# VHH binders against Putative glutathione-dependent formaldehyde-activating enzyme: the designs that were tried, part 7

Target 1, 157 residues: Putative glutathione-dependent formaldehyde-activating enzyme, of Halomonas elongata (e1vbt6)
Amino acid sequence: MLLEGSCHCGAVRFRVVSPHPYPFNRCYCSICRKTAGGGGYAINLSGDADTLVVHGAEHTSIYQAEIDGLTSPGERHFCSRCASALWVFDPRWPELVHPFASAIDSDLPRPPERVHLMLENKPDWVEIESREQDRCFAGYPDESIAEWHARLGLEEG
Short names: E, the ipSAE of ESMFold2; O, the ipSAE of ESMFold2 at other seeds; V2, 0.75 times the mean of E and O plus 0.25 times the DockQ between their complexes.

## First folded at step 1 (VHH)

Design f11 (framework vhh_lunsekimig_d3; at its last look DockQ between E and O 0.36; V2 from the best seeds 0.00; counts 0 for: pae E 3.9 > 2, unsure alone 64.6 < 65)
Fold by ESMFold2 at other seeds, look of step 2:
Structure f11 (fold): chain B 157 residues (1-157), chain A 120 residues (1-120)
Amino acid sequence: as target 1 above (157 residues)
Amino acid sequence: EVQLVESGGGVVQPGGSLRLSCAASGFTFSTNYLYWYRQAAGIERELIASISWGGSTNYVDSVKGRFTISRDNSENTMYLQMNSLRAEDTGLYYCAKDKGYSGYDLFDYWGQGTLVTVSS
C-alpha cells in the first residue's frame, strides 16, 4: 500500500510503500510519548526505505534520543516549522523506515488485534483500553511488525 | 548475569591494524543485535558499526571500508577488525547489545570498553 503523509503546516510531504499498513502497535515509552504521542502512546508503521519520497526535505530536522546516557542511532524526523513527527529511520535496519501513523493522510485499515508495548514505562495517568484479543508487553513484543502482519494474513503483496 | 567484555585494544601507529573482541555471556547471543560504539575524550559515545542476528552490517561513513564487524554465534563473540587506523580513531571502544526491534529505541547492555590509541 502506498502511504501518503505530511506535517500539519504542509512544508513537508512524503510517500512510502508499506506492505504493513495496519496501525496496531501502541508504544507507551517516554520517547514515543514525548516526541509523537501526546495521548500517551505512539504508533509506528513500517515501510520500504528505498521507496521513500520526500518533498520539502529542507524543512525536516532529526532528533536522536538519549537512553541511559547514550545516543540512540534512531533518527526521528520531524518538521522544523510545525514540529510534526513524521518518521523514524534507524541505520541498524537500512531497508526499513517507520512513518508515524499520526502523520499519514491515507486511509489506514483497522487492525483486528492490537499490541500494547513498553508498559513498564507508561505513566500512571495513561489508561490502557485493552480488548480480549489484544496483547500486552512490559517491554518489546515477541514478534516484529512484519511478523504480526504475516501471522494474521494481512501483508500487502 | 549478563556480561559483555571487550578486549584487543592497544597502541598502534597510523595505518596499522587491530582486532577487537567482545565476549558475551548471560543471554541468548544468537538472537541479539550487536554494536560497536566509540568515545573520544570528553565526547559522547557514537555508534560506529552494527550487526544483526542475521549478519546484516552497517557502518558510519568515517569507518566504511576500513572496519569490519563480524560475529561468531558458536563462540558468543563479536569482532571489529580495524584497518588503516588514523589518529581520529583513538578512543574507548564499547560493545553493546539489544534484542533489536526496528522502529523503537532500546539498548539492553554495555561493556566497560577497551582503549585504542593511534599515535605517531
Scores: ipSAE 0.288, ipTM 0.636, lowest interface PAE 2.4, mean pLDDT 87
Fold by ESMFold2-Fast, scan of step 1:
Structure f11 (fold): chain B 157 residues (1-157), chain A 120 residues (1-120)
Amino acid sequence: as target 1 above (157 residues)
Amino acid sequence: EVQLVESGGGVVQPGGSLRLSCAASGFTFSTNYLYWYRQAAGIERELIASISWGGSTNYVDSVKGRFTISRDNSENTMYLQMNSLRAEDTGLYYCAKDKGYSGYDLFDYWGQGTLVTVSS
């Protein structure tokens, strides 16, 4: 599926092909909470880095988190005008780009199962809306985004 | 400060056994995923085994049935029991906290490594 996205002010617009467009991940770590939304979590999608087309790229800035004194190789791209979080790119997985669901303008499908991750980093004021079928992890999940889609038979084409 | 200290490496004959230990400090051991990585000469470091805070385990195919990962939360220690060792198992073994995950910022913390040499 072709995904279209933008920042709130419209200075940055982008398109990316995602075989995995379900917004199923909810990440509660401090980096996701502080950079990618006010609901207590971020939702990362997966797309093919080779298909990413950006308009207004001169208005993007990159943030790399410092964790325990080390700079993360993960690149959080955001609009330098309005601060909208847009996508994560990580040189360790150069074939992938991870747009935030909050930046996507295309209609995203409703996931049949959600995955809640990094829960040990969740502050007490953040309430988890967990359904019986959802999966919860104190750290990272035991499966990749592609593996989750494969297990559920979703959007692999 | 996160510290991971491996021990238990050594020289062993093919078919032999070794038990590696990883002593951890500086984080809440009982709620973290833990990993064993292996690095052979001239080869990138590879993930060989993982264990969740709940005790569920995963292994690469080459070590399934031969290696067993376990954890002792009361001692803040993770183990790797290695049986039926092969020459190809030779390498530096690293314990790690937090595996990198595509789309997220975390990266592996490794210890200093412990050398395992399988030779006749």
Scores: ipSAE 0.176, ipTM 0.649, lowest interface PAE 3.2, mean pLDDT 84
Fold by ESMFold2, look of step 2:
Structure f11 (fold): chain B 157 residues (1-157), chain A 120 residues (1-120)
Amino acid sequence: as target 1 above (157 residues)
Amino acid sequence: EVQLVESGGGVVQPGGSLRLSCAASGFTFSTNYLYWYRQAAGIERELIASISWGGSTNYVDSVKGRFTISRDNSENTMYLQMNSLRAEDTGLYYCAKDKGYSGYDLFDYWGQGTLVTVSS
């Protein structure tokens, strides 16, 4: 599926092809919450890095989180004008790019189940809206974004 | 304290095999993404193989079909089976971990490395 996304002010627009377009995973870690998740979580999608096309790239900035005194190699791209979180690129997985669902303008498919991860980092005021079929993890889950789609027969491509 | 301790390196002839081990402690091994990196002298550290907490693997093209990464969650140990070794595989091999889920910020932790030398 072709995903189209943008920042709020319109200075940055992008396109990426994703075989894994379902916005199923809610990450409650402090980095996701503070950089992209005003409601207490963020959803990172997955796409093919080789297909990423960006218009207005001169208006993007990169944030790399510091974790326990080490700089993460993960590059959180955001609009330098309006601060919209756009995507993550991490050179440890050079074939992948991870747009935030919040930046996507395309209609995304509805996930039949959700995953709630990093619940050990969730602040007390954030309430988890879980359904019967949802899976909850204190840390990371035991399957990747691609594995989730494959298990449910939801890969597109 | 997180520890990753590599072993199994050594000197081997071209075409030979080695099996590297990475013994892990100080974290929940079964929920972490694990990987092998290598570093030749004067070169930046290069990712060569990864394995998810569920056992899914990925390899760089230069080692595909020759190297096999695996994990044993009951022994908190990761392995790299290296077959058909070539001179360009010479280097210091590191195991590494993060909490493992592409698209999220992660803590990178590295072992001290084990030296692999492939020479005729």
Scores: ipSAE 0.101, ipTM 0.478, lowest interface PAE 3.9, mean pLDDT 85
ESMFold2 (binder alone), look of step 2: mean pLDDT 77; pTM 0.767

Design f12 (framework vhh_lunsekimig_d3)
Fold by ESMFold2-Fast, scan of step 1:
Structure f12 (fold): chain B 157 residues (1-157), chain A 120 residues (1-120)
Amino acid sequence: as target 1 above (157 residues)
Amino acid sequence: EVQLVESGGGVVQPGGSLRLSCAASGFTVSDYALYWYRQAAGIERELIASIYSGGSTNYVDSVKGRFTISRDNSENTMYLQMNSLRAEDTGLYYCARWYSSGRTYYMDVWGQGTLVTVSS
């Protein structure tokens, strides 16, 4: 599926091909919540890094979180003008890019099941809307984004 | 291989209507987001309408309520229905697809443009 996205001010626009376009995971960790979490979480998608095309890249900035006293190689890209969180890129997995669902303008499919992760980092004011079929994890889930799509028969191509 | 060809432009009086067509070849229109741009004499191209792969649409404020973007998957063609035309709508209308060569910063599948002139 071709995904198109943008920042709120329109200075940055991008497109990327996603074989796994369902917006199913909700991450409640402090990094996701503080950088992209108006509802107390962020939703990451999966994209093929080689297909990423960015318009207005001169208006992007990168934030790298400090974890356990060390700078994480994971790059959080955002618009330097309006602060919209756009995507995550980690050079340890150079084939993947993870756009935030909040930055996607394309019609995303409705997920049949949601996964809630990093719940041990969730603040008390954040309420979880969880359905019976949804899955909840105190830390990281036991499957990847690609594995979730495969398990539910939702992968593209 | 991939091409976009616009048609349907012409001369129309203020308050009139026109329907523009954008015929695609070499790809399926429902698999991509597609765009209409307008270029007036002496100024750069402006994005006026978008239709995304799932069918949702977006419009610049100056054309909201007057223009409607749509597509016909069986004809592999995108349309722009323009109603209540104004002199300010005069210009070359281009259809475009986002196209890339890996990590690049451009949209490079454009039609040749179709001229719309609104004059009394």
Scores: ipSAE 0.000, ipTM 0.109, lowest interface PAE 17.3, mean pLDDT 77

## First folded at step 4 (VHH)

Design g1 (from a06 with Y57K; framework vhh_7uia_1; at its last look DockQ between E and O 0.89; V2 from the best seeds 0.75)
Fold by ESMFold2, look of step 4:
Structure g1 (fold): chain B 157 residues (1-157), chain A 119 residues (1-119)
Amino acid sequence: as target 1 above (157 residues)
Amino acid sequence: QLQLVETGGGLVKPGGSLRLSCVVSGFTFRSYAMAWVRQAPGKELEWVSSISSSGSKTYYEDSVKGRFTISTDNAKNTLYLQMSSLKPEDTAVYYCARVPKYWGSFDYWGQGTQVTVSS
């Protein structure tokens, strides 16, 4: 599925192909929460890095988190004008890019179940809105984005 | 059966060069991105470099940029790391790894080759 996204002010627009377009995972880690998670979590989608096309790239900036005293190679791209979080590119996985669902303007499909991850980092005030089919993990889940889609028959190529 | 075998390590003086090789078997080499990871004594694993499956996109951690070059030879199923201007800080066991097609832990690693940079 071709995804189209943008920042709030319109200075940055992008397109990316995602074979896994369901916005099912809710990451409650402190980095996601503080950089992109107004409700206490963020949702990362998965996309093919070779298909990413960006207009207004001069208006993007990159944040790399410090984890245990070490700078993460993961690049959190955001609009330098309006602060909108846009995507994560981590050069360790050079063929992947992870747009934030919040930046996507295309209609995203509704996931039949959700995954709530990194709950050990969740502040007490954040309530988990879980459904019967949802799965919850204190840390990382045992299933990748691709495996989740494959298990549910939801891949789009 | 999947195998990743690193060679080319050794003792080298500061400023010297080494080329590491990783011979791969048991999977379609050209369909996966590949990486080098290292572990210095008493330290955690540190990502060094990755290369896309086509070989067209290469990435490096900041401390090795301009000194290390990752490459592949699909005909030989081999991943390389050309290291130059070596520093004592580069002393580590170097591992070749296959990058999974999803955002998650690397799924296959070699046994490693020791690189020691010492006067």
Scores: ipSAE 0.713, ipTM 0.908, lowest interface PAE 1.0, mean pLDDT 90
Fold by ESMFold2 at other seeds, look of step 4:
Structure g1 (fold): chain B 157 residues (1-157), chain A 119 residues (1-119)
Amino acid sequence: as target 1 above (157 residues)
Amino acid sequence: QLQLVETGGGLVKPGGSLRLSCVVSGFTFRSYAMAWVRQAPGKELEWVSSISSSGSKTYYEDSVKGRFTISTDNAKNTLYLQMSSLKPEDTAVYYCARVPKYWGSFDYWGQGTQVTVSS
């Protein structure tokens, strides 16, 4: 599915193809929460890095988290004018890009279940809105975004 | 059986060079991005470099940029790491790994080849 996204002020717009467009992953880690998740979590999607087209790229900036004295290779791209979080690119997976669902203007399908991850980093004030079918993980989940889609019969092909 | 086999490690003096090879079998090599990861004695795994399946996009962790070059030869199903200007802190077991097509842990690893940089 072709996804279209933008920052709030309109200085940056982008499009990307995502074979896995369900916004099911809620990441509660402190990096996601502080950079993209005012409700206590961020929702990451997955896309094909080679299909990413950006308009207004001169208005983007990159944040790389420092963890225990080491700079993470993960690049968190955001609008330098309005601070909107847009996507993550991690060069360890050079063919993937991870738009934030919050930046997507296209209609996204409703997930039949959700995954709550990095709960070991969740602050107490954040409530997990867990439904019966949802899965919860202290750290990373035991299945990939692609495996989640395949397990639930949601692959776009 | 899917297999990744690293070779080319050894003992080398600081400032020296080595070329690591990783020969792949059991999957379509040109369809996957590949990576080098290293582990120094008593340390955690450290990502070194990744290359896209086409070979056109290469990425390096900061400490090896300009000294190491990742490449592939699709005709030989082989991943390479050319290492130059080696330092004692490059001493580690070097693993090749397959990068999955989706976000997640690398799914197949070689057995590793030892690189030791010491006078």
Scores: ipSAE 0.700, ipTM 0.912, lowest interface PAE 1.0, mean pLDDT 88
ESMFold2 (binder alone), look of step 4: mean pLDDT 80; pTM 0.815

Design g2 (from a06 with Y57R; framework vhh_7uia_1; at its last look DockQ between E and O 0.83; V2 from the best seeds 0.70)
Fold by ESMFold2, look of step 4:
Structure g2 (fold): chain B 157 residues (1-157), chain A 119 residues (1-119)
Amino acid sequence: as target 1 above (157 residues)
Amino acid sequence: QLQLVETGGGLVKPGGSLRLSCVVSGFTFRSYAMAWVRQAPGKELEWVSSISSSGSRTYYEDSVKGRFTISTDNAKNTLYLQMSSLKPEDTAVYYCARVPKYWGSFDYWGQGTQVTVSS
């Protein structure tokens, strides 16, 4: 599925192909919460880095988190004008890009179940709005974005 | 039957060069991105470099940028790491690894080859 996204001010627009368009995972880690998730979490989608097309790239900037005193290679791309979080590119996986669902303008399908991850980093004021079929993990879940889609028969060609 | 076999390690003086090779079998080499990862004595694994399956996009950890070059030879199913301007802090076991097609742990690793940079 072709996804189209943008920042709030319109200075950056992008498109990317994703075989995994369901916005099902909610990451509560402090990096995601503070950079992209004012309600307590962010949702990463998965996309093919070779298909990413960016308009207004001069208005993007990159944040790389410091973890245990070392700068992570993961690049959190955001609009330098309006601060909208746009996508994560981690050069360790050079063929993948992970747009944030919050930046996507295309209609995204409804997930039949959700995954709540990194709950060990969730502050008390954030409520997990889970349903009975949702899955919860203190740290990383036991399946990737791609594996979740495959298990539920939701992959796109 | 999937195998990744590193060679080319050894002892080299500071400022010297080495080329590491990783010969791959048991999967379609040109369909996967590949990486080099190293582990210095007493330290955690450290990502060094990755290359896309086409070979067209290469990425490096900051401390090796400009000194190391990752490349592939699809005809030989071989991944390379050309290391130049070597420093004592480059001393480590170097592993080649296959990058999975999802955001997650690298799924196949070689046994590693020792690189020692010492006067």
Scores: ipSAE 0.757, ipTM 0.924, lowest interface PAE 0.8, mean pLDDT 91
Fold by ESMFold2 at other seeds, look of step 4:
Structure g2 (fold): chain B 157 residues (1-157), chain A 119 residues (1-119)
Amino acid sequence: as target 1 above (157 residues)
Amino acid sequence: QLQLVETGGGLVKPGGSLRLSCVVSGFTFRSYAMAWVRQAPGKELEWVSSISSSGSRTYYEDSVKGRFTISTDNAKNTLYLQMSSLKPEDTAVYYCARVPKYWGSFDYWGQGTQVTVSS
């Protein structure tokens, strides 16, 4: 599915093809929460990096998180004008890009179940809004974004 | 059977050069991104470089940019790492690895080849 996204102020717009467009994956880690998740989590999607087209790229900035004193190669791209979180690109996986669902303007499909991950990093005030069909993990799940879509028959080319 | 075999390591003086090779079998080499990862004795694995399946996009860890070049030869199912201006801190076992088509751990690794940079 072709996804279209933008920052709040409109200075940055982008498009990307995602075979995995369902916004099911809620990450509660401190990096996602502090950079992209005012409600205590962020939702990342997965897309084909070769299809990413950006308009207004001069208005983007990159943040690389420090984990245990080491700088991650992962690039968190955001709008330098309005601070909107847009996507993650990690050069270790050069063919993947991970837009945040919060930046997507396209009509995203409704996930039949959700995954809540990195709950061991969740601050006490954040409540998990889980439903019976949802899956919860203290750390990383046993299933990738792609595997979740394949298991549920939800992949798009 | 899926196999990745690294060669080309050795002992070299600071400032020297080496070219590492990784011969691949058991999967469609041109369909996957590939990476080099290294491990100094007693230290954790450190990503060095990745290359897209087409060979058109290459990425490097900051300390090796401008000194190392990753490349592939699809006809020979071989991944390369050309290493120049070597420093003692480049001393490590170098592994080639296949990058999966999802955001997760690299799924197949070679046995590694030792690179030692010392006087």
Scores: ipSAE 0.732, ipTM 0.918, lowest interface PAE 0.9, mean pLDDT 89
ESMFold2 (binder alone), look of step 4: mean pLDDT 81; pTM 0.823
ESMFold2, look of step 5: ipSAE 0.654; ipTM 0.900
ESMFold2 (binder alone), look of step 5: mean pLDDT 80; pTM 0.820
ESMFold2 at other seeds, look of step 5: ipSAE 0.677; ipTM 0.908
ESMFold2, look of step 7: ipSAE 0.676; ipTM 0.908
ESMFold2 (binder alone), look of step 7: mean pLDDT 81; pTM 0.822
ESMFold2 at other seeds, look of step 7: ipSAE 0.641; ipTM 0.892

Design g3 (from a06 with Y57T; framework vhh_7uia_1; at its last look DockQ between E and O 0.71; V2 from the best seeds 0.68)
Fold by ESMFold2, look of step 4:
Structure g3 (fold): chain B 157 residues (1-157), chain A 119 residues (1-119)
Amino acid sequence: as target 1 above (157 residues)
Amino acid sequence: QLQLVETGGGLVKPGGSLRLSCVVSGFTFRSYAMAWVRQAPGKELEWVSSISSSGSTTYYEDSVKGRFTISTDNAKNTLYLQMSSLKPEDTAVYYCARVPKYWGSFDYWGQGTQVTVSS
């Protein structure tokens, strides 16, 4: 599925192909929460890096988190004008890009279940609001975004 | 059976060069991105470089950029790391790894080859 996204002010627009368009994956880690997760979590999608097309790229900035004193290669791209979080690119996985669902303007399909991950980092005030079939993990889940889609028969691409 | 076998390590003086090789079997080599990762004595694993499955896109961690070159030879199912201008801090075990097609831990690793840079 072709996804179209933008920042709030409109200075940055992008499109990317995602075979995994369901916005199911809620990450509560401190980096996602503080950079993209005003409700206590962020939802990242998965897309093919070589299909990413960006208009207004001169208005993007990159944040690389420090983890244990070392700068992560992971690049969190955001709008330099309005601060909208847009996508993550990590050069260790050169063929992948991870747009945030919050930046997507295309209609996204409704996930039949959700995954709540990195709950060990969740602040007390954030409520999980899980449904019966949702899955919860203190750390990383036991399946990838792609495996989740495959298990539920939801792959598009 | 999936196998990744690194060779080409050794002892070299500072400023010297080595070429590491990783011969791959058991999966379609040209379908996967590949990486080099190293571990110095007493240190954590450190990503060194990745290459796309097509071989056309390469990335390097900052300290090796301009000194190391990652490449592939699809006819030989082989991943390479050409290292030049070697420094004592490049001393490590170097691992070849397959990059999965999803955002997650690298799923297959070689046994590693020792690189020692010492005067």
Scores: ipSAE 0.707, ipTM 0.911, lowest interface PAE 1.0, mean pLDDT 90
Fold by ESMFold2 at other seeds, look of step 4:
Structure g3 (fold): chain B 157 residues (1-157), chain A 119 residues (1-119)
Amino acid sequence: as target 1 above (157 residues)
Amino acid sequence: QLQLVETGGGLVKPGGSLRLSCVVSGFTFRSYAMAWVRQAPGKELEWVSSISSSGSTTYYEDSVKGRFTISTDNAKNTLYLQMSSLKPEDTAVYYCARVPKYWGSFDYWGQGTQVTVSS
């Protein structure tokens, strides 16, 4: 599925192919929360890095988190004009890109379940609003997006 | 039956070169991105480099850019790391790892090969 997204001010627009736009990953880590997640988490989608097309790239900026003096290679791309969080690219996983659902203009389907990850980093005040078939992980997920889609019968979405 | 076997480590003087190899079996090598990760004595694991499954896209952590080159040979199911201009701070055990198809922990690792850079 082709996803189209933009920042709030319109200076940046992008497109990316998401073969499996599910699951919606609610990431509770402090970096996602502070850079993109006013409700205590950010919703990260999954996309094919080779398909990302950006218009207005001169208005994007990159933040790389620093933890205990070490700079993470993960790149958080945002609009330098309006501060909209747009996508994450981490070169350790060179074939993946993660647009934030908040930046997507295309209609997004409601998934049968959501994934809650990085719960080991969640502050006490953030509540996990878990639904019937949601999956929860202390860290990274232990099944692929393709495996998740096959388990839930979503390959034709 | 999954195996990742690193070779090519050793003792080298500062400014020297080494080539690490990682021979892979038990999965379709050309279907996965691959990575090199290192661990210096008493330190945490540090990502060094990743390569896409096609071999066409490569990334490096800042301290090794321009000195290290990651590559693959699909016919031999082998991942390489060519290291040049080696520095004492490159001293570490070097692991090859398979990059999963989701944003998560690397799922298979080799046993590692020791690289020591000293005069």
Scores: ipSAE 0.642, ipTM 0.900, lowest interface PAE 1.1, mean pLDDT 85
ESMFold2 (binder alone), look of step 4: mean pLDDT 80; pTM 0.812

Design g4 (from a06 with Y108S; framework vhh_7uia_1; at its last look DockQ between E and O 0.68; V2 from the best seeds 0.66)
Fold by ESMFold2, look of step 4:
Structure g4 (fold): chain B 157 residues (1-157), chain A 119 residues (1-119)
Amino acid sequence: as target 1 above (157 residues)
Amino acid sequence: QLQLVETGGGLVKPGGSLRLSCVVSGFTFRSYAMAWVRQAPGKELEWVSSISSSGSYTYYEDSVKGRFTISTDNAKNTLYLQMSSLKPEDTAVYYCARVPKYWGSFDSWGQGTQVTVSS
């Protein structure tokens, strides 16, 4: 599925192809929460980096988090004008890009279940809206974004 | 039966050069991105460099940019790391790794080759 996204002010627009368009994966880690997740979590998607097309790239900036005193190679791209979080590119996986669902303008499909991850970093005021099918993890889950889609028969392409 | 075999390590003086090789078998080499990772004595594993399956995109950890070059030769199923201007802090075991097609931990590694940079 072709995903179209943008920042709030319109300075940055992008397109990316994703076989995994379901916004199921709620990450409560402190980096995601503070940089992209005003409700206490962020949702990332997965896409083919080679298909990413960006207009207004001069209006993007990159944040690389410090983890245990070391700068992570992961690049959190955001609009330098309006601060909208847009995507993560991690050069360790050079063929993948991870748009934030919050930046996507395309109609995203409704996930039949959700995954809540990194709950060890969740502050107490953030309440988990969990349903019967949802899974919760203190750290990373036991399946990737691609594996979640495959298990549920939701892959596109 | 995946195999990744690193060679080319050794003892070298500061400012010297080495080329590491990683010969791969047991999977379709040209369809995967590849990486180099290193572990210095008493330190955690550190990502060094990655290359896309096409060879068109290369990326480097900041401390090695401009000194190290990653490349592939699909005809030989071989990944390379050309290391120049070596420093004592580059001393480590260097591992060749296959990058998974999903955003997750690397799970296929070689045995490693020792690089020692010392006077």
Scores: ipSAE 0.702, ipTM 0.905, lowest interface PAE 1.0, mean pLDDT 90
Fold by ESMFold2 at other seeds, look of step 4:
Structure g4 (fold): chain B 157 residues (1-157), chain A 119 residues (1-119)
Amino acid sequence: as target 1 above (157 residues)
Amino acid sequence: QLQLVETGGGLVKPGGSLRLSCVVSGFTFRSYAMAWVRQAPGKELEWVSSISSSGSYTYYEDSVKGRFTISTDNAKNTLYLQMSSLKPEDTAVYYCARVPKYWGSFDSWGQGTQVTVSS
């Protein structure tokens, strides 16, 4: 499906094709939490990097976190005017891009389960509001998106 | 059966060059992005470079940019890493990896090839 998103002030708009916009990945890592997740986590979606189209790109900026003195290659794109977090691109996975659900204006389906990841970095005050069907990981998930869809019967013909 | 086999490592003096090769079988090579990762003695794995499945987009960690070149030959199912201006800090076991289609840990790796940069 086509996802359409924007920053709050409207200076940046984007679209991206996501064959599988869920599972909705709730990332509890300190970087996502501090840069995009005032409630303790950010919701990362999945998209095809080579379909990303951006209008107002001159109003975007990139943050690359430093972890133990090393700069992460992951690029966190945000609006330089209103600070809205927009998407993550990590060149280690050159074909993926991860829009934040908070930036999406088009309708998103309700997922049958959610994925909670990077729980090893979650501070104590943040509660995991998981449902029984949700998947939880200390780090990155161990399923592909295609495997997740097949397991839940969400395949497209 | 999925296999990734790295070759081309060896001992080289600082400033020298090597070309690593990774021959792939057991999956559709042109459908996957590929990567090189390395592990220096006593250190954690470090991402070195990635290439998109089309070969059109290449990315490098900062310390190797301008010195290393990743490439593919789809006809030979082979991933390459051309390394030049080698430094002692490049000493590591180099692994060929298939990049997963999900933002998660790399899950398909070769056995690695040793690169040693020393006088």
Scores: ipSAE 0.616, ipTM 0.885, lowest interface PAE 1.3, mean pLDDT 85
ESMFold2 (binder alone), look of step 4: mean pLDDT 81; pTM 0.818

